VHH binders against Peroxidase 8 (PER8). Designs and how they scored, part 6

Target 1, 290 residues: Peroxidase 8 (PER8), of Arabidopsis thaliana (Mouse-ear cress) (q9lnl0)
Amino acid sequence: QLRHGFYEGTCPPAESIVGRVVFNHWDRNRTVTAALLRMQFHDCVVKGCDASLLIDPTTERPSEKSVGRNAGVRGFEIIDEAKKELELVCPKTVSCADIVTIATRDSIALAGGPKFKVRTGRRDGLRSNPSDVKLLGPTVSVATSIKAFKSIGFNVSTMVALIGGGHTVGVAHCSLFQDRIKDPKMDSKLRAKLKKSCRGPNDPSVFMDQNTPFRVDNEIYRQMIQQRAILRIDDNLIRDGSTRSIVSDFAYNNKLFKESFAEAMQKMGEIGVLTGDSGEIRTNCRAFNN

## First folded at step 9 (VHH; from f5 with F105Y)

Design g1
Fold by OpenDDE, look of step 13:
Structure g1 (fold): chain B 290 residues (1-290), chain A 118 residues (1-118)
Amino acid sequence: as target 1 above (290 residues)
Amino acid sequence: QVQLVETGGGLVQPGGSLRLSCAASGFTFSYYDMGWARQVPGKGLEWVSYITSGGDTEYQDSVKGRFTISRDNAKSTVYLQMNSLKPEDTAVYYCARYSDSGWKYDYWGQGTQVTVSS
């Protein structure tokens, strides 16, 4: 089972090593927070937090990375670096799944987000199949989102915390919000800006959070209220009666958001985890031990 | 191969200005977010500014209002206009291409020295 301080006896420096690696990357690249958030989400919501997303595809075996929706996931090098260092000091001890969890947590804190503890003791999965990847797109309805999140044990408030919190940092490519650029309900000034930004070739990217794109805060929800949401799902959250009040609460109470986000992240990080004798401890996060 | 070449560094007095340029090659420039980081001797790289491929910008708090990042996709160049320079801005400034996926890595130039001193 998962527990706080799982590595205190087997690898005391485990979390500090991960934290240091994450900091170094974050310090020079503030998008690391968004990257790791997306990584953990894309891993956890697909058959649990077992680091299955980290498996590289081979000519013989495709992996979850082979799916288009995972093509933009980043941060693997951070995990690799942490794993490499950990294997030197604590061979075959710290799972890739735990590294992802710890790394994501630490990156959130670095970005001004809530500090929270995570239980560790995760093991790595033995399966990574593209067919398992069922991720929602950016234009999904709130009702559909609610249903999807409930299927994995999340309530509406947790969903809103994860969706908005995940979008308060990072970028979105223009291809993901073409419907928004054409939406007359979008803030006219922002719409004009986005039209200009998206005129360029190669699917340009813009900040989802137009004000604090590198900070984990409630700004994204304020922007939702202001009709300045980039992604349709974010706009839907403020427009839908089932989520409107939650968005409003988060928008006007950063403390509440942070608390909710922390809880949501903790909960997400424990979805379908493998423990005990289940799974394995990979020596290379990109490959099964076999 | 990916190449980033920084220019424009030098010695300036406090309150002075510099314009850094980063010439990029070996990749589709307009696809990538770009930025600048700086390194003081004995310290790690510190993010300074970021510009998305769509032109959105962000800055470290210490340089907000003084530095301006921009890009010219036609020239595959990213710029950093540095105004009101302070001694604390003294560092080697590195141009960065930021990754967009798990299959791409960040790249850094060789850096250009900026020295602010009276």
Scores: ipSAE 0.923, ipTM 0.958, lowest interface PAE 0.4, mean pLDDT 95
Fold by OpenDDE, look of step 11:
Parts: C-alpha cells; structure tokens; sequence
Structure g1 (fold): chain B 290 residues (1-290), chain A 118 residues (1-118)
C-alpha cells in the first residue's frame, strides 16, 4: 500500500535526493515544472502511474513513447539523474514511478504552486504499449473530456483543475491551435500576435499562459475569461455551461485553485498504482529489468 | 556541429548597459527556444531569460524590467539587452539552446564575462 514516508526505513534520503535534483534543474531552467507535469499526466492517465511512459522504444518493441501525443514529453533526464543517485545509495529500492511523483510535486512548489504531500510505495510497470495510449487532443470538447476523466474516476472540478493547471505553465506549438487563430471570438490583439508568431517556419512555440508561463497559478483561468486561451480545450472550458462556473471560481480565487490543484494532483498520482509484489523496481527507468 | 558563441560582455559601472549576442550555427535556429543563463563563481547556473521559437519571452524576477531578450532568425542570433546593471548581475553569461518543447539546455556557449563594478 501507498503511505506517507514509505522510504523512511529503507531509503531515508529518497525524497531529499529527488528534491535536490529537481531544484538544481529548475533553478537554471524554469520549464522543468511544465515538463514534469506533462510527464506525470501522460503516464498516470494511461494504465496508471507505473512509469510506463519512461520506457524507450526499441526496433523490436515499441513503447508509449512511440505515440505522437507523447512525442513532446520531456524531463526524462531529470528522472534518470535522480534514479542514478538513488541507485548509488539505495539500490533497487525507489521506483521510477515514485521518482516521477516526487519530482513533479517538488517542481510545482518551486513554481509557486501548492505544497502537498504524496504517498509513496509505487512500483514500476511491466508493460508499455502504444495501443494503451488514449490521450485527448487540444481541440477536444468539454463533454468528451468529462467522459474521459470520469472513466478514470475524476469529477468535473478535478478535470478543470488538471487541464487548466497543467496549461498554466509551458508552451504549445502553433500547429495545435490553428483553429484558435482563426476564431473571431479570440481576443483580437492576441490573435494578431499569434498570427505573427506562427508565420515562422518549423512550427513555432508560444506560451499557453501568456502572463506567467513559469508560475503555477490561476492566471490561465483569468485568460480563459478574457478570451485569451491558446488551446481550444481551454477556451471550451469557459464557454461550456458545465465548467464555466468552475473556471470563474478558479480565476478569481487563487487559493481555491491551489487547493483544488493539490488535491487533483494527489489523486492523479495514485491512479492505477502498483504496490507490494506487483511490478518491479527498475534499475534503469528507460528499460525493464529484463 | 552545434555551436553557440557569446559576445558583448565586459566591464561596466552600476547603472550601465551591455548588449550580449549569441551567434548560433549547426542547426535550424528558428526551430528552437533559446535563453540566457548566468553563473557566479562558486554558485550554480541560474536562469536569466527565455525566448520561445515563436518570440514569447520570460525573465527571472531579478532582471524583469531591466533585461530584454530578443532573436533574429535570419541571423541565427539571440540577444540580451541589459540595462540598469547592478553589481549582483556580475557573472559569466551563457547562451543556451533548449531542446524541443523547451525542456533542457542541450547546448550552450563558452560564456561571456559581465562585470558590474564602480
């Protein structure tokens, strides 16, 4: 079972080691928070938080990384570094799944987001299959999104917290929001800016949160209200009657957002986890032990 | 091969200005997010500024309002205009290329020394 302080008896420095590694990366690169958030989400919503996303594909065996929706996931080097250090002091003790969970938590706090505890004791999965990957696209309707999140036990409020919270940091490539650039309802000034930005070759990137792209805060929801959402799904959240009030509440109450986001992250991090004798403790997060 | 070359560093008095340049080669410049980081002797590398391939910018709090990052894709160059310099800005400044989606520094230059002193 998952529990707080799972490693107190087996690897007391486990969380501090991960935290130090994350801080060092974050201190020189503020994009770390967005990377780890996306990593954890893309891992957890696909057959549970078992670090299956971390498995590298081979010529003989594809993995979840082989799927287009996962092509932009980053942060693997942070996990690798943490794993390397942990294996030196506590060999075959701390799972990659727990490293991802701890790292993401810490990166959120560093970015001004809520501080929250996580239960640990996760084990790593033994399967990474592209066919398991069912991820939503950036133009998905709210109804479709709600259905998807309900299928894994999440309510509408949690969904809004995760989607918006995940988009309050990081970048989006222009190819993901071409429909928005053509939307007359979008803020005209922003639309003009994006048209200019996206004229460049090689699918340029822009901040999803145009004001505080490196801070975990409620700014993304304010921008939704202002018709300044970049991705269609974010715009849909403020326009849909089932999510509008939630967006509004988050937009005007950062404390509420942070609390809700913390709860959502804790819940997400425990989706379909392996414990006890299930799965394995990988020595290399990118590969099964055999 | 990928190469980043910083120029423009030097000695300035407090309140002075410098403009750093980073000439990039060996890759499709317009595809990548770029940034600047700095390192004080005995301390770790710290983030200073970030610019997306689409031209969006962000800054460390300590330099907001004073520093401006920009890029010229035609020249494959990223710039850092530093105004109202302070002694605490003294450091080696490094130009950095970010990997796809702006995650990590995968390349950086040799650095250029910036010294702010009366």
Amino acid sequence: as target 1 above (290 residues)
Amino acid sequence: QVQLVETGGGLVQPGGSLRLSCAASGFTFSYYDMGWARQVPGKGLEWVSYITSGGDTEYQDSVKGRFTISRDNAKSTVYLQMNSLKPEDTAVYYCARYSDSGWKYDYWGQGTQVTVSS
Scores: ipSAE 0.660, ipTM 0.858, lowest interface PAE 0.8, mean pLDDT 94
Fold by ESMFold2, look of step 10:
Structure g1 (fold): chain B 290 residues (1-290), chain A 118 residues (1-118)
Amino acid sequence: as target 1 above (290 residues)
Amino acid sequence: QVQLVETGGGLVQPGGSLRLSCAASGFTFSYYDMGWARQVPGKGLEWVSYITSGGDTEYQDSVKGRFTISRDNAKSTVYLQMNSLKPEDTAVYYCARYSDSGWKYDYWGQGTQVTVSS
């Protein structure tokens, strides 16, 4: 029973509190948008948007955080801070899953991306198992990616919006794109720059959007057109006939991209949600109740 | 064998200067990028500067404008000129060779102590 304004009667300030917490973090650190985008995606594609990703492992019980694909997910403290404030004013009311959804929506808007409404009413999951994590790496084929996105209800256009839109901000570590630096089809000036940047110690990172790394906009698709994509999966989108025209459409029409990204984010935030009597409302987002 | 030997460390007053040298042997020096890293007391290892085989340089923000990395391919030597030294620059400084195939610094010197104190 997701609906707009779910908390209007039970916690009227819910969305404003989350927005305030997100703004305060974003104002000090513009990388918050990338962190929350990754968090929501990794949560939602693993058994639905139920905040299962937020559960900390214990010595006797691993969690989704124990999986290597999730090792770089960050920003959990932003969710914790929002939850702490919400528990003071509306105890046991606002789910961690809804906080992630609202926080990500607000961080996108702060970074210049689309403003869009989200429905709320998600409840928190009761399970966080490493075996449930089935995330694809950055070198998968477009065909493999299409199958994975179709299995969670997304068409090709939605997939291209999410992959590129999710990479218009944020960084990639050099270990993830060594194949790109060796690709003779990559823009030669960027290839040389990346080789130099990757000579720093401790597996350095680079911005995936080389031009507007802190803005959610269509620039990543222009970079793909120019053979300047950092990750293999992003370069595959412009090379593959099933996705090339969509990449081009987004690259040349920022309004189309923003509308498509907003729609894609709304759909992603509703994957496999728990509502009604399912799941729980966690009091601590890092641990199951009881 | 690949060998890197640092010299030039020591005790210096704040605002002073030091020049570190790193003598390299056992490889074709001119083909490799080289760098300096430091171990600050109570902190992990952090990079300071590097210089590519082609002479391009990069610096950690905290040392830009004060430190200059250079190389002399004829002498197989990398230098780090450190000016306007601050107490925060106190560290063991290591010279290192960058491995393109491993995407990391693969050979390190023994380090030289730089101490900036009044």
Scores: ipSAE 0.000, ipTM 0.176, lowest interface PAE 15.8, mean pLDDT 88
Fold by OpenDDE, look of step 9:
Structure g1 (fold): chain B 290 residues (1-290), chain A 118 residues (1-118)
Amino acid sequence: as target 1 above (290 residues)
Amino acid sequence: QVQLVETGGGLVQPGGSLRLSCAASGFTFSYYDMGWARQVPGKGLEWVSYITSGGDTEYQDSVKGRFTISRDNAKSTVYLQMNSLKPEDTAVYYCARYSDSGWKYDYWGQGTQVTVSS
């Protein structure tokens, strides 16, 4: 069962090792926070937080990484580095699932986000199947999103915290928001800017949060209110009557957002986890032991 | 092979200016986000500036208002205009190509020395 300080008796330096690795990567690349957030989300919402996303596909055996929506997920090298160091000091002890959870938490704090504790004791899954991957697209309606999040035990407020919080850092490629560029309700200056940015070849990227793209804060919600949301789902959150008030609250109260986001992240990190004798402890996060 | 070559470093007095260039080759330049990092002696590599492939920019707080990052996709080059330089800006500056799903690791050049001293 998950508990705080799970590794105190078996691998006391486990969390510090992960934290150090994450810091080193973050210090030279501030996009690490967005990368790890996306990684954890894409792992957890697909059959639970079992590190199934980390499995490399082979010619004979496809994995969750083979799915198009996972093609842009980054941060695997961070997890690998942490795993490598952990295996040296505590072999076959710390799961890849826990590494992802701890790494994501620490990266959020580094980016000015809330500090929160996580329970550990996760084990790694024995399945990584592309057919299991069912992720929402950036143009999804609020109603559809609410239904999806409820199916995994999240309420509307938690959903808004996770969606906005996840988009307050990182980039979006132009292909993801072509509908927004054509939206007359979008801020005219921003629309013009994005049109220019997206003229280039190879599907250019822009910051989703145009003001503080490397900081985990409530700025994305302020941008929503200002008709400056990049992704359709973000714009839908401020326009839909079921989420509008939540967006407003977060936009005007960063403390509230941080608290809500911390709770949401803790909850997300515990979706469908394997514990006890279930699953395995991988020695290589990219491959099953057998 | 991915290659990043930094130029433009040197010795300047406080308040002076330098313009760094990074010539990139071996990959589709316009596809990638680029940036600059720097390393002070005895310290780790720290991020300085970031530019998306679409042209959005971000800066470390310590250089905001003084440094400007830009890119020329036709020339496969990223630039760092450094104004109002301070002694604390002294470091080796590295050009960076940031990773994506297709590339596991970030790439850095060999670096160029920037020294700000009276």
Scores: ipSAE 0.916, ipTM 0.955, lowest interface PAE 0.4, mean pLDDT 95

## First folded at step 11 (VHH; from g1 with Y31R)

Design j1
Fold by OpenDDE, look of step 11:
Structure j1 (fold): chain B 290 residues (1-290), chain A 118 residues (1-118)
Amino acid sequence: as target 1 above (290 residues)
Amino acid sequence: QVQLVETGGGLVQPGGSLRLSCAASGFTFSRYDMGWARQVPGKGLEWVSYITSGGDTEYQDSVKGRFTISRDNAKSTVYLQMNSLKPEDTAVYYCARYSDSGWKYDYWGQGTQVTVSS
């Protein structure tokens, strides 16, 4: 039911509007790419790409946002702005799920990542339940990660592309990698730097990709090889025999990474989507219509 | 309430230097990533530099090697050292606080004018 150019007959400017909004934000704030990548991932891997993550919790009804692992998700204002503009020109036509998908795609390209097309026609979900949220932590083993990704139909290569690609931009708070700071296998210079950075109060943040934190490229994998991974899961990818060769290939071939990442993103964006008469088209991405 | 006050702007010749300061108040400064953005008249706001709460820095390509962002958490101040200034650097410079998510400029100051002209 998803198709390229889904809105050509109902809202021709849909993708252009989203793209413009994303560009304006990205031009001012290069962290947009990391935010939207995280948003889409946290939405899609939890019961499908249905924008359920966007629902605000209420005193009466918690949502997926209520879960601690979603506390760091950002970019909601971008989606809101796009939705607001779309509702003016094409009311009740473009889903929040599609907005997230289009926005993420465009932000990746802006950050030097691969350009790829996405099929649209997603509808918004009618459920946002904290109990559905089963996200991997930053210290997870490769075996556990592989199992989790297989459960949603992803192979090891796709997993490596998504995990590394998602970490090649953005920041991590010190609380997430205390085990790494104590790891004697970590690059000694980086370890010293991180100890200094993390000495401060209020859980400071550092770049996961220490070289190109705002660019979608294969640099994160190079850093893995160099024992400069920030998060344990990233370090585990280069150390584990089942993923080591994939990491190496990506590290030394940016073209391969970009191609693989594009495919992975397209696949991820189509997990468990609602189409046709399923779900709804929200008028407010933060709330169900009812 | 949250307040950001930029200072240090002015008129300089090409090749000159300026140091901008942003005094922050009304929030736990050390918790937040900070940055600088600039706006040329008639154009949109563009990102210039970013500093994490942990001290990692990043720059727009056009200013790399010339600008240095830093912060002093004890003084709740973020700085922008601008060297080798060019006419194209002329703009109003704004200090920005990023939300806990690092994504949003949730606050910025009134801005300080930087003019580079012979």
Scores: ipSAE 0.776, ipTM 0.897, lowest interface PAE 0.7, mean pLDDT 94
Fold by ESMFold2, look of step 11:
Structure j1 (fold): chain B 290 residues (1-290), chain A 118 residues (1-118)
Amino acid sequence: as target 1 above (290 residues)
Amino acid sequence: QVQLVETGGGLVQPGGSLRLSCAASGFTFSRYDMGWARQVPGKGLEWVSYITSGGDTEYQDSVKGRFTISRDNAKSTVYLQMNSLKPEDTAVYYCARYSDSGWKYDYWGQGTQVTVSS
């Protein structure tokens, strides 16, 4: 069973160790928040928050990392560093799934996002199959996205908080938004800038939030209203009648956004968790025990 | 093999300017985001600036308006133009490349010393 303070008796420094590791990486490299947000989302929506994404492929066994939609997930070494320290202090105690959850929460706060508590007690999954990966791309319709999020227990407001909140930091590569560059309704100055940024091969990147790319705040929703969203899915949120008013509410009320994002992240971190005697506590987050 | 070589450091008076260069080799430069960090004496390593492979830039608050990061993809080079230098900018400055994967997500050069005093 997940609970607040799960490790208070078995590994009292668990959350502080993870927090220090995350801070040290974030202080030198502000892309940590975007990396951990993406890592947790890609882990949790694929058979639950069980750290199955962290398993490295071997010659004999591909893993979720082998799937193209996971090719841009990074930050695994942050989880490794936290795990190494935790194994020294509390051997075989703190799961990799809990490290991902705590690390993501802490990185959001460092980037100016909401501070919120998470429940812990997750155990690590025993499988990582490429065939389990079913992730939506950035050009899906709002209706398709609503159906997908509903299937994992999220209403429309939670979906808008997660999509925009997940995109208020980080980069997108030009291959993911060529349709936006061609859209005459996109803000003309930004569109011209993106055409220049995306010239030629090698798939360059741009910030998804053109104004506050390293802060978790509501600016992405203001960018959507101004016709400056980079990804098609983000632009669709302001264009579609089922999501438009939620985008507006978040754009004009940063406190509402932060509270909604915190709640959404708490809910996402509890999808399909393994607890009790299920799963394992990996000693190396990249490999199953044995 | 990935190599990042910083040059252009030195001694400068407060209010002066320096231009750091970072020559990159061993990878397809135009595919990668780049940045600068600095090791301030007694404070550890802190981020200074970031430039995406597409040319978007961001800076830490203490250097915004004074420092400008740029890149020349044809020359595989990142620059940091530092104006209105303050004694607090004294540090070893490191060029960084951001990785494509979680196997090793950043690479750093050997650094170049910038000293602001007189």
Scores: ipSAE 0.745, ipTM 0.894, lowest interface PAE 1.2, mean pLDDT 91

